# Ledger of designs, part 66: miniprotein binders against q53ft3

Target 1, 195 residues: q53ft3
Amino acid sequence: MFGCLVAGRLVQTAAQQVAEDKFVFDLPDYESINHVVVFMLGTIPFPEGMGGSVYFSYPDSNGMPVWQLLGFVTNGKPSAIFKISGLKSGEGSQHPFGAMNIVRTPSVAQIGISVELLDSMAQQTPVGNAAVSSVDSFTQFTQKMLDNFYNFASSFAVSQAQMTPSPSEMFIPANVVLKWYENFQRRLAQNPLFW

## First folded at step 7 (miniprotein)

Design nx62
Fold by ESMFold2-Fast, scan of step 7:
Structure nx62 (fold): chain B 195 residues (1-195), chain A 83 residues (1-83)
Amino acid sequence: as target 1 above (195 residues)
Amino acid sequence: SPIQEEFQKLLYEAIELMDEAFELWEKGDKEEALRLFRKAAELFLKAAELAIKNNDPELYEYAIEWAEEAQYFAERIQKELEK
């Protein structure tokens, strides 16, 4: 139902469903991640009155998950960019061994999506600075690019399914994802002020 | 179909030009950025033409929306250069 994109990594389009209303993407080596894009695939919309709350989880110094609300995706806003660099645990830097690059174990963070009532989502406050916060021409272009990618990929997946000998399998062409990803990555690298 | 493949190619090339235009604009190369935004608009309009020819109004709208964005930024830079 959902996709997850990180610059420099393979796009994920197969979320693990861990409950009827909960979906998870694993983010290995998350300390190198600054931004995460979460988007809906065009095949299955949210039920009326529902949306998705997007959470980020990382392990603390005790190995316990710390969940933080990043924002939301809805049928009306099916894609969003989140800045997670400011949300990473500072526990290691405050502990002598955690601050040293002596032995680094790969850490796995998670993006969680919880399908919730829109009314319930309206009562929740996302962590500050997680979502794109500026409203300028660059932000408008980025949002437009995400919207166009979502709509185009959705339409293209349908046409591809109609042309393949396996019409029961929904498919997003690699060329569409790769081209969009390359443009997005270049844009992020270009702007040091990107939120 | 060949028309759908040509549409895809034009759309991707135009989006690439948009990204490069923003990079040039941020570097202060306004003249070159303007040229690329105008070229991107042309390619988006060609993609829109192919979409409507292929009786695909949804893809037509996507390409037109992108063409309008490219034209908007071209106008912004043009005004900067005229100062």
Scores: ipSAE 0.000, ipTM 0.147, lowest interface PAE 14.1, mean pLDDT 65

Design nx63
Fold by ESMFold2-Fast, scan of step 7:
Structure nx63 (fold): chain B 195 residues (1-195), chain A 83 residues (1-83)
Amino acid sequence: as target 1 above (195 residues)
Amino acid sequence: SPIQEEFQKLLYEAIELMDEAFELWEKGDKEEALRLFRKAAELFLKAAELAIKNNDPESYEEAIYYAEWAQDLAEIIQRELEK
């Protein structure tokens, strides 16, 4: 249902389902990550009245997960770009020499998606420094890439609907997402303005 | 600061090489485009190194992002040339 991407890494399209309404992606070496993109795969919409709350989790100094609400994805807004670099700072107090004994510094964070009622989502406030959109070149590039993907996915979904007796069973195979990404990179290289 | 000025110079020089490489690729000059993408990647990596020395993590991330992008584009052209 969902995809997660980090610039310079392979896109993830297979979230681990940890509950009926909860999905997670692992982010190894998260200290090197500034931005994370969460998006829907296009042909598997949320049920009517539902959306996804997007959370970020990292292990604290005691190894306990600390969850923070980053924002939301919905059928009407199926992608979101989050800046997580600011969220890795400003932890609780630590002994001045505590770092001398840190042998198990966790390097794996998680993105969590919770399927929730839209009314419930409207009552929640994301952390203030997470979903700050910027006009910088990275954000613009990423947004155009996502827009291009949705145009491709929508075209693919329509084609499959015409060929499939049961349109409600449609889904986007992971290899189609990979093919799209490769095609997008190739076309970008040939003409940066094609998008 | 001299380090900040050198960082900006390297970054913009690399971006200019990227633009030139795309133009060459559109014209079908894949070998020259490959060379320029690789050169741009080198300059982006040098800019990233300066950002580390200047304790500027945001500039470091930007330079690394562009370096990886230039390397990926070079790899695509390299694969096409090997066919």
Scores: ipSAE 0.000, ipTM 0.101, lowest interface PAE 12.6, mean pLDDT 66

Design nx64
Fold by ESMFold2-Fast, scan of step 7:
Structure nx64 (fold): chain B 195 residues (1-195), chain A 83 residues (1-83)
Amino acid sequence: as target 1 above (195 residues)
Amino acid sequence: SPIQEEFQKLLYEAIELMDEAFELWEKGDKEEALRLFRKAAELFLKAAELAIKNNDPEAYEWAIRLAEYAQEWAEQIQEELEK
């Protein structure tokens, strides 16, 4: 249902479902990550009146996860870009993940997505500085790339809906990423105004 | 690793140049946009070289595809400037 992108890494499209309404992506070597992108694949929309709250978690000094609310994704806004480089300290937000049996590994952070009622989401305040401005050049370029990938991934997901990368990798295969990029490049070459 | 850090720095710098080039192109500053697209391509190619040196073929393919994309934009703008 969801994808997670970090610059320089293969896109993840196989979230671990830890509850009926909760999904998690692992972010290994998270101290080297500045931005993370969360997006919907476009083939399965949220049920009417629902959306996704996006959380970030890192292990504290005792190995316990510290969860922080980053923002939201909805059918009307199916992608969001977050800056996480400044979030590796401070107290965690109150979160709906509770006491889950989520495997914890040193130097591995997590992105959590909780499917919630839109009315409930409107009452929550994301941690400051996580969401990035659309005028940020990296964000603007990434958003354009992501929008095109979203269209490709949704069509690919329909054809390959049951695709699950090996558990050790949790990433979309490299050949799919290359094919997406080729399609993106080809379409933009035909119409530069697409950017 | 230092090579991975340099790779990411080159990639981000090139991405920023791409975004700036698009803004200049939309403003009608085609010559400066062309310059930045070419600069972005150079940085993507440098990133590709580091990826190969670091035995990371997937990062190499990613960077090379981005370099090709930047080069295609530069070629299109160059043709428009010459007509």
Scores: ipSAE 0.006, ipTM 0.129, lowest interface PAE 11.1, mean pLDDT 66

Design nx65
Fold by ESMFold2-Fast, scan of step 7:
Structure nx65 (fold): chain B 195 residues (1-195), chain A 83 residues (1-83)
Amino acid sequence: as target 1 above (195 residues)
Amino acid sequence: SPIQEEFQKLLYEAIELMDEAFELWEKGDKEEALRLFRKAAELFLKAAELAIKNNDPESYELAIQYAEDAQWYAEEIQLELEK
């Protein structure tokens, strides 16, 4: 239902479902991660009145998870970008994952998604400065999204080449994706506001 | 080849129009979104014609599928505008 993107890495689209309403992505080598994108796949929407609360967790010195609320995704806003580089030594947030036996590995952080009522989500406060808001950060975000899109498309193309094609599926030649990426990146470098 | 480069250019331009059309649709600018989806469909069809002329049936099929998608979104918006 969800996807997770990190600049320079292959996209994850297979979250580990740890409860009926809870999903987790592993982020190995998390100390090198500055931004994370969480998004909904187009296949299954949230039930009416529901959305997803997005949490970030890293292991402390004793291997205990420290959970922080980053923000939300909804049917109306199905993707969000978060800056996590400043959060790795912060204080924990209130979180719904306390009863879960989530496997913890040294140097592996996690993104958690909890499906919750929209009314409940509206009353929660994400940690400060996690959302991207400046023009400088926006330019950096756009460049990372170009990288993530290319990685996503290439990963998906390999999967499609190994599967029996559905009559309703669409395919893009790899060279077209690469050409689009190069052209957009060049235009962005010349004028970040060209669009 | 020059024909293959023109095919890629047409496909890329049409995909950019699709992205802009989706943003306009979400922001409620349905008339402009409709215009862009229709223009994207035209470019995809032009790409398809170029691909078949270059004896490239796989690229032809890809461009036709994109054209059909663009036309479907255009029709959905037109139906919304007629309410």
Scores: ipSAE 0.000, ipTM 0.071, lowest interface PAE 21.8, mean pLDDT 68

Design nx66
Fold by ESMFold2-Fast, scan of step 7:
Structure nx66 (fold): chain B 195 residues (1-195), chain A 83 residues (1-83)
Amino acid sequence: as target 1 above (195 residues)
Amino acid sequence: SPIQEEFQKLLYEAIELMDEAFELWEKGDKEEALRLFRKAAELFLKAAELAIKNNDPEMYERAIEHAEIAQLFAEYIQDELEK
């Protein structure tokens, strides 16, 4: 349902579902992270009258999670960019993740998404200057890019598995990667906005 | 190795440009944010080329995916500026 992007890291598209209405992404080495993008994958919309409240959690000096409300994603605004670099020394917000307050490793933070009523979300105030912007087209393009790369790589891995005794092994030879890169370059050459 | 060091330098520079672009976007400087997203995309593409030469498909995936993501942000801002 959701994706999470940190600049320079592989995009996460498989949130851990910790309750019927709650989803979590892990952010290892969070001290190096300034911004996080949270987005809907576009496959399943929120039910009518519902949206997602986005929270950031980091472990305090005792390893206890400190949850802060960053903002929201909705069917009308399905992507948002959040600045988290200024939040690591702040105090916690009111949050729906009370049952998830367990001691964590010092270097791993989390993004939490709670599916809530839009009327309830309207009464909440995000911390400080967390919200940077909302991006409507981000999910479609990111999903397309992931699918294009994965389809080329996955197709070759299946073919390669037929030649080796270990069919579950996934190998991506340079020629497959090069072909995908050439196709990517061709598409970008047609877009005057890229360079 | 020298190739891996150059890859890391390009990746870190591109990441810094992404973060700076987000800050400029927050401050309402869309023109400069657009420029930085385009520059970040260029550096991610160069990093992807080095990953191919180093036969590292995982580094390639990270770099190429982010080149397209930076391009998406640039396209979004460009569309906003043309309204």
Scores: ipSAE 0.299, ipTM 0.719, lowest interface PAE 3.5, mean pLDDT 73

Design nx67
Fold by ESMFold2-Fast, scan of step 7:
Structure nx67 (fold): chain B 195 residues (1-195), chain A 83 residues (1-83)
Amino acid sequence: as target 1 above (195 residues)
Amino acid sequence: SPIQEEFQKLLYEAIELMDEAFELWEKGDKEEALRLFRKAAELFLKAAELAIKNNDPESYEIAIWAAEFAQRYAEEIQKELEK
């Protein structure tokens, strides 16, 4: 139902279902991640009145999970970009002995998606600096662009599916995002020091 | 700074071109939509270049994502035109 994108990594389109209403993606080596894109694949919409709450979890120094609410995806807003770099302890800095010498904590984070009532979601407040919000115009325009891309592609996929259905074919939105991501990875591989 | 202002200007212009390109594509003007998607990609890549110059890797990442989206939609229209 969902996909997860991180620049420079393989796109994930098969979340692990851990409950009837809960899905998880693993993010290894999460300290190198600045942004995560979560999106719906477009084939199965949320039931009326439902949406998805998006959570981020990383291991603390003792290996215990720390969950934070990043934001939401809905049928009307089926993709979202989240900045997670500010949520990680010691970003851009690492202890001389690191976790390897002090604590053998796995460097694996998770994106969790919980299917919830829209009314319930509206009462929750995401962590203040993760989700796209009102303060950063650059981030707002980027989110609008992603929403426009997805909405257009989704509309096109619905039209195409109704005319020429194919059970083995992915929805155009997912296919377009996947191919774009492959192009992005290929380009970065040619110029890995652009940062 | 002047570099940040130019980055923002390029990003805004490219996003506006994307919006116009989608409208043209929906109306069946595929050749003009293709031209605008390609132009948007060029502006996003220019914005990415400025972000690198300004040592802003997060802005670079966003601009590159945007450029690749624009390029990918251009490729899809190009394929439709070749049928």
Scores: ipSAE 0.013, ipTM 0.205, lowest interface PAE 8.6, mean pLDDT 65

Design nx68
Fold by ESMFold2-Fast, scan of step 7:
Structure nx68 (fold): chain B 195 residues (1-195), chain A 83 residues (1-83)
Amino acid sequence: as target 1 above (195 residues)
Amino acid sequence: SPIQEEFQKLLYEAIELMDEAFELWEKGDKEEALRLFRKAAELFLKAAELAIKNNDPEFYEDAILYAEQAQFMAELIQEELEK
């Protein structure tokens, strides 16, 4: 259902579903992260009247999670960029992840997405200056990028098959690229909204 | 190894350009942000080339995905500028 992108790290498209309406991405070594992009996957929209509240959680000095509301993603704005550098505080936001008060590994943060009514989301206040901008075409571009990567991989595999490989030349096996594409598509399909 | 150090340097520089591009995007300088995302993509592709020459398919695959990430960000800004 959702994707999470951090500069210089592999895009995450398989959120851990921790409740019917709650999804989480792990962010290891979060102290080096300045911005996070959260986006909706594929062509499956939120049910009418619903959207996603985006939270950031980091472990405090005791390893307890501190949750802060960053902003929202909706069918009308399916992607958003959030600045998380400087969001350290001893006080958390009101959050729907209260039951998951698990002691975390130091340096591992989380992005949490809670599927909520739009009316409920409109009454919440994100932490100041966390939302940088909305990227309206992210979902459509992501699908195009996925298709283009598959086409590139297929063309690359055919070209490699026609070459006379030297011992020092590296060729990516076609099955590895195809596995990547299949895993990505499978992850897209695994997180539809069922409400 | 020297090749691994050069690979890490390219990744580090590209990641820093990505972070700077996000800051510029936040400030509303979309044209400059676009330039930096494109530059970051170029550096990630150079890292990928280095990985394939060093017979390291895992680093190559990762570097290509990083390049795609940077290109993706550039395309988003480009589309916003064309609206």
Scores: ipSAE 0.012, ipTM 0.404, lowest interface PAE 7.8, mean pLDDT 69

Design nx71
Fold by ESMFold2-Fast, scan of step 7:
Structure nx71 (fold): chain B 195 residues (1-195), chain A 83 residues (1-83)
Amino acid sequence: as target 1 above (195 residues)
Amino acid sequence: SPIQEEFDKLWLEAVELFREAEELYQKGDKEEALRLFRKAAELFLKAAELAIKNNDPESYEKAIDFAELAQEYAEWIQEELEK
């Protein structure tokens, strides 16, 4: 249902489902990550009245996850860009993943998505400065992200022509990424501050 | 409105078929997945027509996007089955 993109890395489209309403992406070598994009693939919309709360976690000195609320994705706002470089200080926020406090490897962080009622999401406050707020930082990150999407789409299209993709591996049609890239470019041209 | 109720019904049916098709594909039932993606696309297109009649451009764009995605998945699976 969801995609996760880090500039300079392959896009992830295979979230691990850890509960009926909870999905997780692993982010190895998280100390090198400044920004993360979370987006809906457009394949499965949220049911009416629901959306996704987006969380970031990193392991503390004991390997215990520290969860922080980054923001939200909804049918009306199906993608979001988050700056995570400043969030590794150790302050946790309210999160629905408390029962899943499994000790993790020191270098692996996670993006968590919790499917929740829109009314419940409206009562929650994301951590400060997680969303990209400045034009300069947004423009730089967006250009890197668009370049990454285009490179992925081109590489995927070549791979699909040569090999049959496995459903247990990353599955995303090249046309989906290309359509996303074109739509994002169009929206960015119309309003550079839309995300 | 009656048009909105019909849109909601078609939309929810299309979403369920799309979800089932994805699950079937992952389980290796590619022929059935293809059938359901095609059916989902048809229902999304019908929903798009209702959104136009209801003067709802946001729902129209959304329905068209999902219809096209379902068609793309179906085409990809069909090509895979022809090999």
Scores: ipSAE 0.000, ipTM 0.115, lowest interface PAE 16.4, mean pLDDT 68

Design nx72
Fold by ESMFold2-Fast, scan of step 7:
Order: sequence, then C-alpha cells, then structure tokens
Structure nx72 (fold): chain B 195 residues (1-195), chain A 83 residues (1-83)
Amino acid sequence: as target 1 above (195 residues)
Amino acid sequence: SPIQEEFDKLWLEAVELFREAEELYQKGDKEEALRLFRKAAELFLKAAELAIKNNDPELYEYAIEWAEEAQYFAERIQKELEK
C-alpha cells in the first residue's frame, strides 16, 4: 500500500505490516538521510474517512524506539516529503566529540504508518521542525510515476541489502531514480505546474 | 584482438576498483571509496565504448549497467560526505 523514497537510494515498496493498521519501513544508515518521501502505491485508496499518520523512529540509549509524528498522507494528498535531519538520536549529547551514551548504536531508523480516522488525525500536531512540502501537481505526478515504478519493481526482487550488482539479473538503476528526483525538483522550482 | 585485450584490461581493473571501493566503504573510509567508485565508473564507460566499437551491443549494455551502479554508489557517498 505504501512506498518510501530516500534520494540516492532504491525505493522501498514493501512495507512490513506489524499490526492490522500499522506498517513499517526500515531506514538503514539513517544518519545520512535528510528527507524522506512517503507515498501511497497504486490507485487503491484508504477506506472512506481514513488516512495515514506518518511517524519517524530511532533507537534511544536503551535501544528502544522513540516515535515522533511527522505528518499525514491521505487520499487527497497521497505523497508527502518530511525533513528528518533534526530528529535523529544523539542530538543534545553531553559528549561533544561524538560519544553517544547509548546501549547500542544501530544505524537503522524506521518510518511508521498508522491507518487512522481522518477526524482523529485532525486533532494531532506533527513535530514543528518536520517540514512537509506538498504541491497538488507534484503529489499527483509523484503518485503516477511511483505506481509505474511499483509495477516495474514488483516483477523482480530488488533489495538495498544487495550492494554488489549482478548484471545478469534484472534490476533498476539507482542512478535513474536519483536523477529523476533531482530533475523533477529542479523543474518544479522553475515552474510548479510543469508536469 | 587488440580491442578485446584492451576491453579485458579495463574491465578487470574496473571490477577490482569496484570491489575495493565496497570494502573501503564498509570499513568507513568513505572518501577513498568515493574516489574508487568514480574511477571504476570511468573505466566501465571506456569498456562500454570499446564493446560497441567491437559490434557487441550486449556487452555494451552490461558495461553500462556496471557504470551506472558505480556512479550510484559514488553519488550516495558524495551526499553522505556533504552532511
């Protein structure tokens, strides 16, 4: 149902369902991530009156997840861009030389999506420094393009854990995704309605 | 032929650079990994040019795929270093 995109990385289209209404994406090496795009796949909408609350999680000093509300995705706004660079663990550490006093230092964060009633979502406040940029034309174009990407990717297994390329296997060139994203951002800045 | 020998040399060097870059990245030497991924991409592109000159479009596509992966890793590491 959902996808997750980080610039310079392969798009994730297979969220892990951890509860009837909850889905999670792993973000390895999250310290290098500034922005995350969360989007709905295909044309399958949320049920009437429902939407998705998007959360960001990182491990605390005891290795337990700390969840923060980033924002929302809905049938009317099926894609959202979130800034997470200010929300990572280890910020505010007393040791200025990069010492983090945590039980473990995994480099894996998570994006969580909780399917909720729209009325419930309207009462929630996202963290103040998680900028959400949503332009209707951008979200519509992004949804269409990512639907096409999902159909392509669903034909083959693509894993971010596979670091050595195998040219005999079908795979999506990561550079194509990155260049598309960069070019789209540049064109959108020049003319928001260009698509 | 001379063109096949040159292809083999470029290809072998590019593959080894790619592997070394992966190992350096895993060890945390990101600047050196970036340098080697960029060099590997250059050599794969040169190999691709030789393949198409030798009328081997399949080998050309193969070399281009490797070049794109090397450039992908280089761009990813570049962004990590800019943080």
Scores: ipSAE 0.000, ipTM 0.061, lowest interface PAE 22.1, mean pLDDT 64

Design nx73
Fold by ESMFold2-Fast, scan of step 7:
Structure nx73 (fold): chain B 195 residues (1-195), chain A 83 residues (1-83)
Amino acid sequence: as target 1 above (195 residues)
Amino acid sequence: SPIQEEFDKLWLEAVELFREAEELYQKGDKEEALRLFRKAAELFLKAAELAIKNNDPESYEEAIYYAEWAQDLAEIIQRELEK
């Protein structure tokens, strides 16, 4: 249902489902990560009135998980770019993963996605400045690339619906995701800020 | 490189046209969508030629893949309009 992208790494399209409404991506070597991208694959929309709250977790100095709300993805905004560099360890975060037995190693961070009611999400405040400003050329480029990917994925689904007798069952081929990712990597290499 | 910069420009223009064509198709403007999908395919093919000149087979394969995708969508729309 979801994809997770970190610059310079293979795109992840298979989240671990840890509950009916909760999904997790593992992020090894998280200290080298500046931005994380979370996006919907376009195959299955959220049920009406629902969306996804995006959380980030890393081990604090005592090895305790610190979950922070980064932001949201919805049917109307199916992708989001988050800056996680410079996030400070904290305590007392309110999050739906607190009571879950999520297995992880001390050197691995996680992205968590919790499917929640839109009304509930509107009452929550993400940690300060995790959602990125468009002033960053990397963020502008990445947002455009994500928009292009989602449009391609949606167009592919429409084309498949016209060609198949069971259009309610849509799948985005892995090859389409791979070609999009290759293009994303090429574009990053051409950005003066990353050269 | 200059060739890579020209490739990037054509690729981004093709992607923009493809996106606009999809929106037009969804809104029911099939004739304009057909025109833009054909234009996008044309630009993807030009990008593919630049990738070959730049000895970049991966970019060539990607550009051909999207050119064929745009051509397939144009063909579907053309058949709808001819009915």
Scores: ipSAE 0.000, ipTM 0.095, lowest interface PAE 18.7, mean pLDDT 68

Design nx74
Fold by ESMFold2-Fast, scan of step 7:
Structure nx74 (fold): chain B 195 residues (1-195), chain A 83 residues (1-83)
Amino acid sequence: as target 1 above (195 residues)
Amino acid sequence: SPIQEEFDKLWLEAVELFREAEELYQKGDKEEALRLFRKAAELFLKAAELAIKNNDPEAYEWAIRLAEYAQEWAEQIQEELEK
């Protein structure tokens, strides 16, 4: 349902499901990461009235996770870029992952996605400066490229759904994801500092 | 710097035109989408020239790639309109 991308690394499209409504991506060597992109694959939309709250977790000095709310993804805004460099240690947000007691090795962080009601999400405040504004020309291009991928993938899914007797079922071939990944990697190799 | 300010201005205008062109294409307004993709490509190429003058090879590569992408979109739409 979701994808996670870090500059210079393979895109992750298979989140670990840790609860019925909770998904996690592991980020090894997180000290080298400045930005993380989270996006929907376009195959399965959120149910009406629901969206995803995006959290970032890193190990504190004792190896315990510190969760922070970065922002949101929704059917209307299915991709987002977040700056994780410079987030303060110990300033965790109120989060739904506390009961999971997930402990990771040093240098491994996590992106968590919690599927929640839109009304509930509207009452939450992300940590300051995590969401990247589109004022920077390079971050605008990054957001544009993510929008292009989502539109490309979704256009295929919509076209196929229109031809089937079950229009609520959507499918995007692995080859489409691979082609997008190849194009994205080519661009990142030329401009790794944009992230 | 003045060169950086001019680059940023051209870049932001080109990105916005590119976004608008894609939206028009999705709405079925292929002729207007073609016009805006061509304009976006033109502005990205101008931004690339400024990046070279500003000794910014990373910005140059990004501007060239976006210009190429916009030109590819325009070529595809032109072919669709000729059918």
Scores: ipSAE 0.000, ipTM 0.111, lowest interface PAE 14.9, mean pLDDT 67

Design nx75
Fold by ESMFold2-Fast, scan of step 7:
Structure nx75 (fold): chain B 195 residues (1-195), chain A 83 residues (1-83)
Amino acid sequence: as target 1 above (195 residues)
Amino acid sequence: SPIQEEFDKLWLEAVELFREAEELYQKGDKEEALRLFRKAAELFLKAAELAIKNNDPESYELAIQYAEDAQWYAEEIQLELEK
C-alpha cells in the first residue's frame, strides 16, 4: 500500500506488514539520510475516517528501538517529506574522545506506518517536518515540461507501427499519456492551487 | 525557481541516461546498460523528491513511473547476466 523513497536509493514499495494495521520499511545506513518521502501507491485507499501515522525508529545505545512521530499520510494528502536529520540522538552530548572508541550499533533504522483514526491523528503532534508548499515560475515550467513530455511520447507513437514491443525495449503507451493528462485537468478544475 | 531549475536538469539527465542505457543494451553491452539504468533510476527518484517539494504531484507520479521502469530493466538485465 505504501512506498518509501530516499534520494539516491532505489524506491521501496514492499513494506513488511508486522500487524494488521502496521507496516515497516528498513533504512540501512540511516546516518547518511537527511530526508525520507512516504507515499501511498494509490491501489488501495484508506477506509473512510482513517489515515496513516508515520514514525521513525533508530537503535539507541542498547540496541533498543526509539520511535518518534514524523507526521501523517491520508487519502487527501497521500505523500509527505520528512526531515530526519537531527532526530538521531545518542546517549546525550558526545565527548571529544567518543570518536576514539569504535562503537558498533545496528546501522538500520525503520520507517513505521500505523493505520489510525483521523480524529486520533489530529490530537498528536509530530516531531518532524511535513511536506512544504511553494512557490512561483512553476506555471512556465509546467507548460515547458508538458510540451517536452508530450513531444517525447508522441515521437514513440509515430514509430510504433515499426515495432513489436519486447521486454528489453522502452515504451510509453499512448493511453498512459492521455490518462495522466485527464487526471491533471481534473485536479486543476477541483483545486487550481493543488500544485 | 532554484528547485524548478534543478528538477529540469535532473529530469533531462535521467532521461538521457535511460536512452543511453537502452542503446547500450541493443548493442549487447549489458553490464554498462545495467549501470546506466541504475543511475537513471537514482536521478528519477531525486527528481521525484524535488517535485514533491514543489507541490507537483503529476511530475512526482511521472518520475516514480520512470524510476520503476528503469529498475525493471535493470532487474531483467541482472537476471540475464546471472545465466
Scores: ipSAE 0.000, ipTM 0.083, lowest interface PAE 20.0, mean pLDDT 66

Design nx76
Fold by ESMFold2-Fast, scan of step 7:
Structure nx76 (fold): chain B 195 residues (1-195), chain A 83 residues (1-83)
Amino acid sequence: as target 1 above (195 residues)
Amino acid sequence: SPIQEEFDKLWLEAVELFREAEELYQKGDKEEALRLFRKAAELFLKAAELAIKNNDPEMYERAIEHAEIAQLFAEYIQDELEK
């Protein structure tokens, strides 16, 4: 139902479902990540009155997850861009080897999506400065890419819905998602300045 | 600084070409948009080289990022046109 994009990495379209209403994406080596994009695949809308709350989690020094609310995705706003660099574990804190070179072990963070009632979501406040508020070239490019996919996917959903009138049984073929993923991955891989 | 002046000129030209390319793409003029995105990428790369010579790593990184974005737009449009 959801996708997660990090510049320089393969787009993820297969979230791990950890509860009936909860999905997660793993972000390995999260210290190198500044922004993440979360989006709906556009073919299976949220049920009426519902949306997705987007959270970021990182392991603290004890390995315990610290969850922070980043923002929301809805049928009306199916994609969002978040800055996570200021939310990373250990940033700004002093450690015993602060002045020494040490070997660093990679950590894994997570993006979590919780499907919630819109009324419930309206009562919540995301952490400050997590959502990208300013429009810039990267944001506009990402939105255009996602808009193109969403329009394409929606065309299939409408066609399928017309053939199968039951809303609970609306689908798009898995190969459509696979072809979109392969094209998007190929575009990212073809950038010769990506390093 | 002569290097800074040349950087500013290339940067402003690249930004304007990028903006024009976006407008053309929205209007459905994909072939012209492709041409301008490619040109913008070239100018951002030249600006990046000047940033290195000017010992400005922040501007170098920003110029490279802009060149990458322009190139990704161009690759996406080229793929659309080849269908």
Scores: ipSAE 0.000, ipTM 0.123, lowest interface PAE 14.6, mean pLDDT 65

